# VHH binders against NADH dehydrogenase [ubiquinone] 1 alpha subcomplex subunit 10, mitochondrial (ND-42): the designs that were tried, part 9

Target 1, 347 residues: NADH dehydrogenase [ubiquinone] 1 alpha subcomplex subunit 10, mitochondrial (ND-42), of Drosophila melanogaster (Fruit fly) (p91929)
Amino acid sequence: TKKYSVFNAIFDKTSKRFDENSKVICVEGPIAAGKSKFAKELAEELDMEYYPAVDLDLIYINSYGYDMRKLDPQLPPSCRSYDVRNFCLDPSHDLAAQFQIRMYMLRYSQYIDALQHVLSTGQGVVLERSPYSDFVFMEAMFRQGYLSRGARSVYNELRQNTIGELLKPHLVIYLDLPVDAVKKQIKARNVDYEVQSKVFSDAYLSDLEQLYKQQYLKDISTHAELLIYDWTAGGETEVVVEDIERIDFNQFEADIHNKKMLDWRFPLEAEWCEARIKYCHEKPDLMNYFNVPRFDVPELVRSADDGKVWRDVWFNAPGMKYRPGYNADMGDEGLLTKTKIGINQGI
Short names: E, the ipSAE of ESMFold2; O, the ipSAE of OpenDDE; V2, 0.75 times the mean of E and O plus 0.25 times the DockQ between their complexes.

## First folded at step 1 (VHH)

Design e7 (framework vhh_8cml_1; at its last look DockQ between E and O 0.01; V2 from the best seeds 0.00; counts 0 for: pae E 9.9 > 2, unsure alone 62.9 < 65, grease 26.3 > 24.2, SAP .784 > .668, placed apart)
Fold by ESMFold2-Fast, scan of step 1:
Structure e7 (fold): chain B 347 residues (1-347), chain A 124 residues (1-124)
Amino acid sequence: as target 1 above (347 residues)
Amino acid sequence: EVQLVESGGGLVQPGGSLRLSCAASGSIFSINAMGWFRQAPGQEREFVALITWSGGSTDYSDSAKGRFTISRDNAKNTVYLQMNSLKPEDTGVYFCAAEGPMFYLDWSPEYDYWGQGTQVTVSS
């Protein structure tokens, strides 16, 4: 792993840290395709930083390791936790809309962190999915009637306000499994709520595959390199590494009409520095683009009474009364003790 | 935390007009949009109109379009709902609401703030 210091930030050029492995790689594919194992192995082989698939533990597990979902019995129904388990068991619930929006926001936040890592250290990154592919799940949920037209409208506005602010990946690797193989792997994994779920129907899984192949892969491949593998029986990471080594990421230099790597073509050193500053120091500004009106979408509105109960319960939970490092109930000594902070830092 | 105070409700004859006011105080810089909802006896709360805190973009329910106008006075931190051509069906308790920002750290229900409500009665 490479480390970026304040000294390097002051005295070195941003582009000086870049080499042939300073790449953003996204691993994509259907549910149960074996993406996590592959992406982790790929990152290890290429000496890149690994970013696992986001989930709502990033929201529900606080900085002290307390699981906020334990508070659900004290909360009104509109304020209770709703994660992938809940979606699998009850996809028609009103909270499915906030779940999908939160998934996009978490992927977006993680992607900014990955861009910050590449631009600050020069070390490449491997991510499991990205904000660019997230809409596949939103559209599939909408087609199955799990999201209202209003919720879809809010999602699309959030995406339109944010997606253009990022740098597209250099490479997308798609692990392909046909619907029948996906269903077989879900059964083989034998996760209780997945096997019991009505979500993983032929219609839903076919919609996901169609959206991935006809929309996402088609759109992203104009700017990113694309590798597709039949992963029905799995595969060898070493073979994929060899295929990556054969890619000429500078092929666009021979053809001015080639749009590959367009986001990564900075002619001036100042432009590399501006990109680094954007993702290192201006992340809060980027996240502010998620503030769109939602009052006309009932499932995204909370009552005053529900909000008051939520506030009282959540901010009196273990580790939540004060900022991380300042909670005596968790063993902190105020100003002297510091606790590692996660995505819930601002609460 | 935001506190909302409504005023301007009352009794009006069919075809008449009323102007509701909602004054916001507290952490007003955290407001993304403000809106009006109403609740008729025995019914659920329904959306009426909204206005964004910046830019002043507006949206209305189908029943309010062409008859109601939402506006804002930034200097007074106040939102108005001008209701024209009132019908008996418009009778209900009107609630002012403030929509907070949707932060990536937490989409918190606490950011949606509500006033106490003001009664509007359309009757002869």
Scores: ipSAE 0.151, ipTM 0.625, lowest interface PAE 5.1, mean pLDDT 84
Fold by ESMFold2, look of step 2:
Structure e7 (fold): chain B 347 residues (1-347), chain A 124 residues (1-124)
Amino acid sequence: as target 1 above (347 residues)
Amino acid sequence: EVQLVESGGGLVQPGGSLRLSCAASGSIFSINAMGWFRQAPGQEREFVALITWSGGSTDYSDSAKGRFTISRDNAKNTVYLQMNSLKPEDTGVYFCAAEGPMFYLDWSPEYDYWGQGTQVTVSS
């Protein structure tokens, strides 16, 4: 296994932690493909850390378990919560653009955490999707008219300013289901807002499939290894493990014009150390690249009046008035003797 | 890869109407959106209207709103620009454009394919 003690990590070179299983693996596919079950099983079989799909609970559930969505009646419409349920039921809403940008930011944040894990411990990671494929959903939403041209421009500027700071995955696994099978699986999952939704039309699902296959998979396969499986009836995780074990991730190491694994070619130990510092200690700096001054898209800008109301309501919610550990009304014990540090709620 | 064939330009009087057509052929499965731009002599090319390929969502410039309508016939792979209440200020060369695939690891231009343009002249 690749868990290192703090003592060993301090005195060991980063490259010494790595082995054949010190990889970043992204599991991709349409909605309802069975990605969660497969990705979790794969991580267990490979002794890797599993990173589940992000959702907006990461923003809306505070450190004390209070659901900030309960504040919506106190907020102006522009400041109300908007999550995947809202998107499924009302995809043309002004807040859809902010929702999609937040999804990208959460996937970006999770990817940094995954890189930190690999570089600190040597243990590989399996992510259920990643920031590299996030644009597929933005583009599908744009094609269906759920995002304005201006909002798409902001998204693309944010992505251009951020995505280059990360290390591309070693391996992408795409679980392939045709549109009619996806629709059957959505009904079988029987999630009420998904079943009722007009979003999962043939057009939208076909757009997702085309964007994945004709843009994302083509692009990422020049940088990562790619495995594609017909997952219509599911599959055996052990077969995928055997296929992974046959991959020579170093096949093109000597070819300076081949981009496969290029992000992971560190000939000097100092370069490994620099990467470790970046992803272990500089996450706030990486997240600061999202601060792009765009004020020209009205659905992405709050008025000063609305911002004032939001701050007054949000920062007086249960658990939000003081630093974590100082909210006695939430059950914190020794206010004078206790400080919580490192709570990472939201982006 | 994608071929854009424009038609429908011409000379009209103020207040008149024209309908521009742009037929797309070739690797059309790679088109994300189609649109119209115009260029008056000595001016930069300016956005007029767009329509997305799958969903048919439309967007217009401020000068086009309420007077111009973009539409698409998926069976013919043709985009139309219906221009009503034409003004002399609308005079220019109208270009059909299509946005091709975007490779988000290496940024690509907003519009990849352009027609040759068709002249629209609104005489006083």
Scores: ipSAE 0.005, ipTM 0.510, lowest interface PAE 9.9, mean pLDDT 84
Fold by OpenDDE, look of step 2:
Structure e7 (fold): chain B 347 residues (1-347), chain A 124 residues (1-124)
Amino acid sequence: as target 1 above (347 residues)
Amino acid sequence: EVQLVESGGGLVQPGGSLRLSCAASGSIFSINAMGWFRQAPGQEREFVALITWSGGSTDYSDSAKGRFTISRDNAKNTVYLQMNSLKPEDTGVYFCAAEGPMFYLDWSPEYDYWGQGTQVTVSS
C-alpha cells in the first residue's frame, strides 16, 4: 500500500484513481459454503485484491513464522491459545468469548486494510466475510450458551464504538445453503475438528442462517447492493460477474434520502482525502478501542499474575523480544539504522 | 495513552556519570518495550538503548555499549539509563520512548510514545 503523505493528498486526487472496479465486495454465507474458492475466483475475474477469511493465525503466528501456540504448556490456562479449532472442540470454554472478540477485531483490522487498498490504489477488493456480519456468530454463540450476557455486552460495545468508523461495502454476495447442505459440506471437506464438533448442530446452523437472513442481510441491504445465490450445488463465478456488471452503483447519487452507497458519496475531493488519511494513517487509533481492559466480565479478565507469566513467556519467544525487524537473533540487520527514528515523522 | 516523564539530566564533567529516569504512566499494560534516544544539536535523533517491558532483553547502540546500562524497576514502572564514562559527544537531549499499545496486528517499528526530553551536557 502506497504511503499517503499530506503532500500527496494535496496534489494527488484520490478520486482520479477510482474506476468502475473500485468497489468493496464482501462474500458471505454459512460455514462450508465454498466462500473461499468463490471469492478468490471472483477477485481474479474482476482484477481485484483478494482478502481471505481471517483466523487467529494472524495473532499466533509471528512475523518470523513461529507459532506462539507452542508456548501453551508454559502458560496458565487463562493465557493459553484459543482458536477456531479449540472452539469447535470445546465451545463452552471460558476463552470462547475472547476468541469471538478477537475474530471481530481481526475482521475489523482486515477491512481497514481493504479500505486502505481501495482508496490508495483504486483497485477493488473482495473479502471473505466482514466485520459487519461478525455479530451473526456472536449471537449464535450466545444463543447456544457459549457466551455469557456479559461477554455479549462487551462485544456489542466494541462493535458500537468501532463499526461506524468504516465505509460499508458496495456489494454483499450471499451464498445460500440450507442447513442440511451445510452439514453435508462440513462432512465432505472432512476437517477433523469440524466433523467431530458439537457446535455445528441444527440449532446453531439454523441460528446462523436466521441471523444472516433476517438481521444482517436486511440491514446491510439498506446501504449495499445485495446478491443472493443458491449455492447448494455450487455456482459459476461468471454468472455472478455478469450480474455485478448490471448493477448501477451510481444510481442513488442524486437521492440524498436514500442510504444506498451513502458512505461512498464524497462530493468534495477533500472528503476523499480525509477518508484516505483516516484509513491509511489512523489505523492504530481505530484499533485502540480493542485495547480497553474489561474488568466487569470475568472470562475476559486476566489476572495480574497470569498476565505477568504470559508476558514473560510471550516476549521471550523466538522473534518476540523486539518488534519485527529488530531481532538480531532472528537475522534482522541494520538495527541502528532502523532505530534512528525521529519523532513521529508524520505520515 | 502512555505518559513518559524523564528526569536526571544535567551538567557533568567528562568521565562523570549520570542516571536518567523515565517514569511511565497510563496504559502501561500495553507497553512492549522502552528505549532511550538522544539528539545532539544539529544532528538527528539517534538510538541509545532499549529494554523490553518484561525487562528480559536489552540492546544498545555501539556508542553506548560498555558505558551505558538500561534497566527497569517494575514496581515503579520506571526505566533507568545509567551513563558512565561520559564524553562531550554524549551531550544532547535524551528522550524516553515506549513501544505500545501492543497490537499484534500492527507491527509498527516506531515508538508510539515519547517523553519531553532531558538535557545532558558533558563539559569541562
Scores: ipSAE 0.007, ipTM 0.337, lowest interface PAE 9.8, mean pLDDT 86
ESMFold2 (binder alone), look of step 2: mean pLDDT 77; pTM 0.774

Design e8 (framework vhh_7mjh_2)
Fold by ESMFold2-Fast, scan of step 1:
Structure e8 (fold): chain B 347 residues (1-347), chain A 123 residues (1-123)
Amino acid sequence: as target 1 above (347 residues)
Amino acid sequence: EVQLVESGGGLVQPGGSLRLSCAASGFTFSDYYMSWVRQAPGKGLEWIGRIYYSGSTSYNPSLKSLVTISRDNSKNTLYLQMNSLRAEDTATYYCAREGYPWMDYLSGTFDYWGQGTTVTVSS
């Protein structure tokens, strides 16, 4: 891999793909703040790739559009689906710990894809939240008693093993909404499981705001530029674009003590090439840092018997028995070679 | 009846090496993944690594350079070789039979455990 990165650096000038807009931008803020509308508009205005907020559909909807949650009646309780709807309606459930860890993992996976996009194409990216801010949800859940000390310990271990492998964003944009405005917007958007949820209490929402402002924004602003907007009445994306255009992302060149953009200061082409290879070709190695089995946290462990049932049910589901293109039950006509999905063949 | 019996623990000098054994009985040993797990005094359980029935291994990244897991299917025995031992390696070491891990690497299952063998690293 070092030889490959050296050859690639000689013949492929990665830095030549970069321009003023080769940036990683993260849009942050409380629930119901209007982040999705703003982030999509910002990406369009800046000609950047848009990455929407992750959700558990990335795990539960298979390549044929089949919703694996339909299998729940066939599964033991430890193997059943649990997503944001379940969390809103039953936050004290044992599966809440798995849910929060999976949210971190999904944000981590998406962020690697975003880094790959920037380093491969030179096109900037706009993401709704990131792995760097995910801990605010974990800590707020813990403060409300929705996560055990053991689950929090596992989360912190997984984060510690993984967060240092990424490149911090160039810019964080925080859409600020006070707790009362958040509660009004939750009612206004009228999503059934959100409106009836006991999770969105003053305590929980205040904890999220405190963790965002006093921990995340304070920490990330040492390395990333930070823009904060009062978004109570929304705002104009064009105004934010003008503010971004005024940012000097190279101001660190004038001040040796300035740590902004530290992760993006590659003095050699070989280092740009190594970063590109890391996020383009070594993603499986990065994801392997999540292979941290813990059995001292019961809610994160499945019995071997439960695992066998899960395996049998999931990989005999519609579209799951053979590789994509070979599942006749889904209308596929690829019959020259039927190859079972590898995970069905072993432990 | 499934039984796992660890042996080979004891007092070791810092920088020393030690090999632990786990004798398995009551099941077809060659058909199962096996793992080593440790617990330091006052700490939680820490996974060390796994060995597939074929002999392929997977390790906790923090410990990979310090340990080697192997097995002898003809003797129904699992081994843990530890090198460059430090005071922090003082723990009770358990062998465990592993079930099927989750697809997304977030957790594993362990259905049978040994009673453990204690390793003390002290001068």
Scores: ipSAE 0.015, ipTM 0.375, lowest interface PAE 7.2, mean pLDDT 84

Design e9 (framework vhh_etentamig_d1)
Fold by ESMFold2-Fast, scan of step 1:
Structure e9 (fold): chain B 347 residues (1-347), chain A 124 residues (1-124)
Amino acid sequence: as target 1 above (347 residues)
Amino acid sequence: EVQLLESGGGLVQPGGSLRLSCAASGFTFDDYAMSWVRQAPGKGPEWVSGISWNSGSIYYADSVKGRFTISRDNSKNTLYLQMNSLRAEDTAVYYCAKDMGYEPFYLEGAFDIRGQGTLVTVSS
């Protein structure tokens, strides 16, 4: 009997938790623009959940804090780590294609988590970049010769399979910094691999700015509100908050041809419930869209022999042999009532 | 343990047709892209065709486009290759391969060729 009551409670009105601040905000801009500081402050001022920029530490640092990059000497070249430091110093490496695809996948995964948060809690979110803008990095890499035509084709197919499954942001905030100011800020930040980077040339940074302004901002502004700020000298977060408070996110109700907020126009409770279920319970199904054949792109193919070596090394690494909570080598004591250690199922 | 069992090969005349099957076990079949790979005598493996987990994305090598059709039945954990208008140059051992699925901690695009394959001989 109680099972029916619990089931009905799962399908209660999500719209009850929604208010004017139940919004998805993406902060965009070039490297070193001050996006992290601004996005964090904005989230605090608007009482929204902050999602920092993704990086490959999300893949390489395991649940115990062990850095899997330490395993590289035991791995064949095709299986070694390649992160933003490696990209900055050696962008022509074969692993650059995998790196860019992984960045898109991580942004996609984070964005689903952000949509889940908004639809489940009604609290808005502020994200540093999104899967919608990720292609500007892919295209800039391709223009510089860092990606093959085959790798670009695979990326475009992965994006085409996945991007339409998400809900576009309500607001995009672009922090504008010209190329010379970007280079000055990179030098001021004094991060070793950024300063020594082969990637951050005038050509690459100019290509990124052009792709952002001529493709991404133009495209996304058909569905999202857009605010652009000259951030060369930084700015006051309070001014941006005041500008956001002036936006009428329901202005589309006066014009049927206005496509702004189209993804968020849920006239029926059932549609809100379906969206919540999609992002809360069907995330594994959404991630399955990344299972695209890649055999004809050599830099994205690893031999079965290399893959076996990788699996043997990675799943016998510290913290990887057993399920999180069951690795004695990392100080885990297992279950209080049982001493048997469970086998790691690949998480 | 991943197991792939290919069947349906045989001797066929030029212009003939064959349907290959691959029975998959030891993994969640509908989570992975699948491919057909062939190896002719004295040559390295050649990718023939690939299909996504939900059949939404299908690809063919230029050598087989318009002649071969890849399909899958996720309820039966089975991959198929319908081969029409067969030519002498299609003579090879055909293997089904599990493409890398979405695993954030794994490099994608490696194939696991575990079976003995199925021999297709096109000869008059």
Scores: ipSAE 0.013, ipTM 0.374, lowest interface PAE 7.7, mean pLDDT 83

Design g1 (framework vhh_etentamig_d1; at its last look DockQ between E and O 0.05; V2 from the best seeds 0.00; counts 0 for: pae O 11.9 > 2, grease 28.3 > 24.2, placed apart)
Fold by ESMFold2, look of step 19:
Structure g1 (fold): chain B 347 residues (1-347), chain A 127 residues (1-127)
Amino acid sequence: as target 1 above (347 residues)
Amino acid sequence: EVQLLESGGGLVQPGGSLRLSCAASGFTFSSYAMSWVRQAPGKGPEWVSGISGSGGSTYYADSVKGRFTISRDNSKNTLYLQMNSLRAEDTAVYYCAKDRGYSSGWYEGYYYGMDVRGQGTLVTVSS
């Protein structure tokens, strides 16, 4: 019943308070800023769904919990795993470009899931970062020489071909920490590969800060509401909640020449229905926009021979031979029971 | 069974033109990006050009920009490469390649993989 009421409130102006909480909120900031704690607390206070930061576990840990990175000894070098630990310890590796593109793809994929949630349920979402800010990391890596000019070109074409399919967030919250405080927090977190990494230099962290403030935040603020907080000593999430509740997200709704919230101004109910269908049922099509045929960047190309080895190893790993639920080697049972459940449903 | 059949190669003088064709079968052609790859004698493969599944976006290696034009006819399941102002350096066996597609391997992450199946078509630019 509550779920039914929330659904109706999305499209019913007489239930404006529910509409005010049907929002997409992105939490931004440097590494070790405390984004996870803040974003989770914010989501709880606002009764919103929390989307944690993406990482490569989303690719490497299969639906049965098997860690596909264990396959690396069986794989050609071009096909081996490369995650944030590898990047911190060896950022000049050929796989760094693929790593950053995968991070963008994962953020894009998660954002589609978040849009689906808002449009299907009416519950707002809080995400740690977003695909819109992902380019900040690509550009910082490029400035440090970790990405070639060709890899940067491919990334930009991928972004250009994909980012326009999404709806920009309603609110961006930037947790501001100066570089010296960031470095102090990295040391305090005491993650071994982060502490000893050469990646988190003053130059790299300063580039991230500059790209965030002078490019991303400037650009996104033309569409989203923007809140910036000094988070050097942390802060109180409840104060931010009060600030959010004072924002009138509909202030420019009638002003056609103002770009604030433009992505969320659908004058026709059919357009809302079209958006819901797009993000609920057309995700494979949205992901297919990453299919850009650029093979001129060697570190992003896998040879046919290497690709065959990868497929043979990957699709014969524990839990990978069949669809989820049909892998007896992982303990799946009752394949007949699943058939019987489908036949017997409605009993 | 995926099949890619290249044709249209031959001997041509410098400054001349050729149009290559690739007949595709065994898959939904309009759903996949396609590309041309070439391999000169004694050298590794070189990507030449690519085109989106719809044909709305085209891409070229710097070495061929302004001289080559990629196109496709989805009603005929055919990929084309119009090659103008040919140079001796363009001498190679030309292959069409099907992109592996993203949707079936999405958890694989982003990765360019080429599916080259044909014998190729030889282009020789010589005076």
Scores: ipSAE 0.019, ipTM 0.495, lowest interface PAE 6.4, mean pLDDT 83
Fold by ESMFold2-Fast, scan of step 1:
Structure g1 (fold): chain B 347 residues (1-347), chain A 127 residues (1-127)
Amino acid sequence: as target 1 above (347 residues)
Amino acid sequence: EVQLLESGGGLVQPGGSLRLSCAASGFTFSSYAMSWVRQAPGKGPEWVSGISGSGGSTYYADSVKGRFTISRDNSKNTLYLQMNSLRAEDTAVYYCAKDRGYSSGWYEGYYYGMDVRGQGTLVTVSS
């Protein structure tokens, strides 16, 4: 004589996909802290989707696996590639400002994809860093003289135009390593450009720690739950899982002054659906907030002549002339409705 | 040759309104972001407002936000600045400016500086 709601089985509503694990978790910490291994294990233990740290391969490696950095000899200096390796070895380069802005944009784009995943599937997500913490790197670069006042101003304007459009994470996990431990781990990892880096000084690493602890963690903890671990010797992911399971994400219901989870307090189904539509269908509109013209930052501006050379070289590169599946130079056979799927299904 | 010609400036009382126009020629107008920049007597240039090539995105300095509206008519190659609730501090020569480079999406992470400006139009807010 078991009774159930037939109506609830018929209506596939956004809120019905949500359960206790429909959470956004951001793993934060200094360079070489072991965040990638921990975040991956955490996602596996909690059955959440893992989002690795962003890098410029997301820009430079095209849909066919071609590395666009190979085009640098054909490009003017203002249009050449500049990634984390270049930053470590030459942080005073004019392209460092573009690099930091691109890192923020990539974290922003990935975060939208993570919000889309949670709101569409109900499955939680674990991300390595987020757009909310990205400013820590920008401010540290500025303090070391790697960014001009103009570049910092542009970054802050972009952040102010975009950050308010997102939903803050439910939980931030900070893996704490003191500067000495960070330097030891960089040496242990033995990545050539990291060991030889001009960037990873005591001053830079100390600035990062100070910015994380005194600005980011303080600010984000007003809205997100915060867990901090001494990760000098690593740790057990199972212990962190147990700590997460003890968190009452509805604690705000007992404390009227508690602002935690404010972005996730939707009283109406229509509001959940609106959020889902925003991150699933309106991502191009959100990314359009990055179109900010500035006149006083020459390192962020390309001449018309340089831009034309870049366009001609990049859009005639292997796999770039047409949409993925339509590039004959890469072996594609697709044309309009004729796709590789139809060809590959033969017998 | 790129040419920008501003018009619509003049004397106006505080709280009044003016509409500035900029006629553009010598380039594909719809392909470039455009801006308004002003320079008050004895001061450096100040960016006021910007608009994307399509007109879909607009940007404003905090000092003018809510009072000024930038717009464009790509069929007429004309840029506009509607100025409302004018203050004495708005007194300046206003310049139409073409951004250098190409319109780029968020993917490239580049932003455009002022490439060329017109001769300017004087706006005086005084009783």
Scores: ipSAE 0.000, ipTM 0.146, lowest interface PAE 16.7, mean pLDDT 81
Fold by OpenDDE, look of step 19:
Parts: sequence; C-alpha cells; structure tokens
Structure g1 (fold): chain B 347 residues (1-347), chain A 127 residues (1-127)
Amino acid sequence: as target 1 above (347 residues)
Amino acid sequence: EVQLLESGGGLVQPGGSLRLSCAASGFTFSSYAMSWVRQAPGKGPEWVSGISGSGGSTYYADSVKGRFTISRDNSKNTLYLQMNSLRAEDTAVYYCAKDRGYSSGWYEGYYYGMDVRGQGTLVTVSS
C-alpha cells in the first residue's frame, strides 16, 4: 500500500511528478476489435502502465488461484456464478443484471487504481474501456430485453452515485469496426461461447455501435480528447502515437468556459494533494457508494437464506477462510508474526 | 508503527449505553478510513461500523443500524463508537481497525479494507 499524507505533501508535491505523459488514456471499441493488443502496445510505446479489461475472474479467482465457480453446485441458483460466458450462453438469465452491475463496479475500482497510479507516480495509464462507457453495455442489454426496467434504474442510480467521484480521462481512443467486421472477428477468434451466442446479433451489435458513437463518445468528448480510427483491417500503433503527440492537452487551461480537461485543472497544489489522498486512501469509501438500498428489483435481491448458504460455502473454500497470507492450509507461513489482520469481514 | 488503543469497554445492562474510544498513532489519521469490528464468544469476527477519513461518510452493519454511531476527531486522532440500546448479542470484544487504503475495499457485502487492529476492549451486556 502506497502511503501519502497531507503532511508529506509539503515535501512530496504531486504536481512535480507530472509531465506530458501523465495522462489517462482509455481505449474503446466493439467486442473483438483488438483493443487488448492495441492498448498494450500503446502503453509500451508511451511508457505507460497498462490496465487490461476487467472481468469477473477478478471476483471468482481468489488470491491463491482457486476458482470459486467450482462451488456452484453447492450454491442456490441465485448465488451461482454468472460471468461473460454465462451471459453469452444465456443472456436472459436473472443474474444478467447483477453481472452488468459487477462489471461496472470492477471498471470503477480499476479506474480508481489507475488514477492512484498517475497521481502517485506521474506515469500515465492506458485502460481497456472505462467506467464511463460501461452504460453502453447496460443500455444495449436493456434494449434487447436482457435487463429489466428496474435493473436499469438501479444501474443508473449506482452510476449517478459514483461516476462523479472520478477524474475523466484525458484521451479516449475509439477503434471503429462495422458490425459485419465485428462478426467476422468473433468468428475468427473462435471462442466457443461467443460463436454460439445469440447475444451478438446484428441488433445488439448495432445498438452498441450507436450507443458508443451517439452517446458515449459525444458526451465524453466534452471533457476528453477523442481519437477515432477505422480499425477494420487493424492499424498501426505508431500512427496513433504520432497523433497523440500532436494534441495539446493544455490549450484550454485559460478557458473557463471550455470543459476540456476540466477535471485535471488544479490551480493549487493542495487540490492535487487532495486528489491523491482521495484515490490513494479513500477507495473503500468510494466503493461504498455502491451500497444502495434498492430492494424493489427482485433479480438483484438475494434472500437471507440463500445469502447464508453462500457465505458458508464461499468462506469455507480453499484459501477463503482467512485473508490472503493467513491460510495455513494453502501453505501460508509465519502467521503469528504477521502484523496484518487475517480475517475477512462481513458487512 | 501503527498503534491503536481501544478503551471504554465494560459491563452494561441491556438497554444501556456505552461509548468506546480508540486512540490512533503512527499514521496520518485523517487519511484513512477507520472501522469498528467485534468478535463475540464462539462467533467469527463481524464488521460493525466504518467512517471515512474526513468523517463525512459513515457506514453501519444492519445489526447495529439506528443504535450505534461512529464518529472521529481528527484533531485528536481518536475514533469513537457510541453504542445505545445495547443487547445481549452485542457482547463482544470490540476492535478499532485502520483501513489499508487504495488496495482495500468491499465487494458483495464483505469488507476487505481492514489493515491493522488494536487489542480490543470487552463489552459485556448482561442483566
């Protein structure tokens, strides 16, 4: 854990760490667009930290490498795992709403980590997607009938309660592929649950495209710089780098009427310090904004009984009884000499 | 070194009140969220309440909502827990806990932010 205190700010000024590469870059595009490859290459070229796309492995794979999804047979249906594979195969499942909300939470969490990194080190970051674009998926799911109106409402409330706490990206890069190209790429990479999926219909993919272009990119461009590339046949990362280098991210500093880079306009060092403290030390607080008492959407509510079963099964799994590093059954040693708390706490 | 020292525990009758304190040192107090956790005899640890670094946000377990109030004085590096309407089931050792920071958080109703805790103070609710 990186420590940063207000008192240390006198000696360790956040703003001094920043240079021209101290940027948050989000790579966006449809599924199978090649975002991972591009984002990784971009990060390497720019000497930035790479943040891969989130998935529910972050939840289901514990720190010891045990896949919690193995426990599904022991769990009530409402408590079983539901990840992207499940969505692809059964998009109408009641757990689809929870899945999407979890994806947003994971993206949100990752983005906080990315902000922490930039503010603490001055090194820029490249992310695959962001919490800002996550609603595109929610809306597309809703349009296709995979999410209820109630679930949509909950998602929007969660977004409203959380998204404003973040600093918007400096740059969004959109890799553009037509629907036909996306379909072709899905077939080409030959992931079984994707190829078999009824989710990736023309309608769904078109909705994604429309929502990305007409809502997300339009809205985010009010703050962030935006680069769009036809990526149907792929592209060259070097070309994108050249384009990035031509962008003057500071051109709006004196324009109080322009919203470009507004989140990153800190006239005082104290403000930088506050931002750094926020994302370095207050992540749990930020994550608590997801605790919204919405019980009116049945598919998002777990019964007390099911919850109990889930807890019993979940925390008796290998490596789950205690916090990471405190599980003797998993080979952890020196338990008595460790200073950290080795207990998982329920809320 | 992080030091957390709890105080204020004791014997109280059902329906009574108690105020716990935690003196913190060894870190920038206001930069970290703080929590109270408890462990009853024969039971596992339970998260009770949390408060943000600034004190602007407070959080409670369902079992204590409406009865307990968490607060902090950053000028004194002290965390508090006002416990009202105490019940027998509130009997436990209460621990003050420091949050780990950016690497911590909660998911799926479980809090993973606990870094260090004190030695605890015993609260006994009995007639």
Scores: ipSAE 0.000, ipTM 0.282, lowest interface PAE 11.9, mean pLDDT 87
ESMFold2 (binder alone), look of step 19: mean pLDDT 84; pTM 0.854

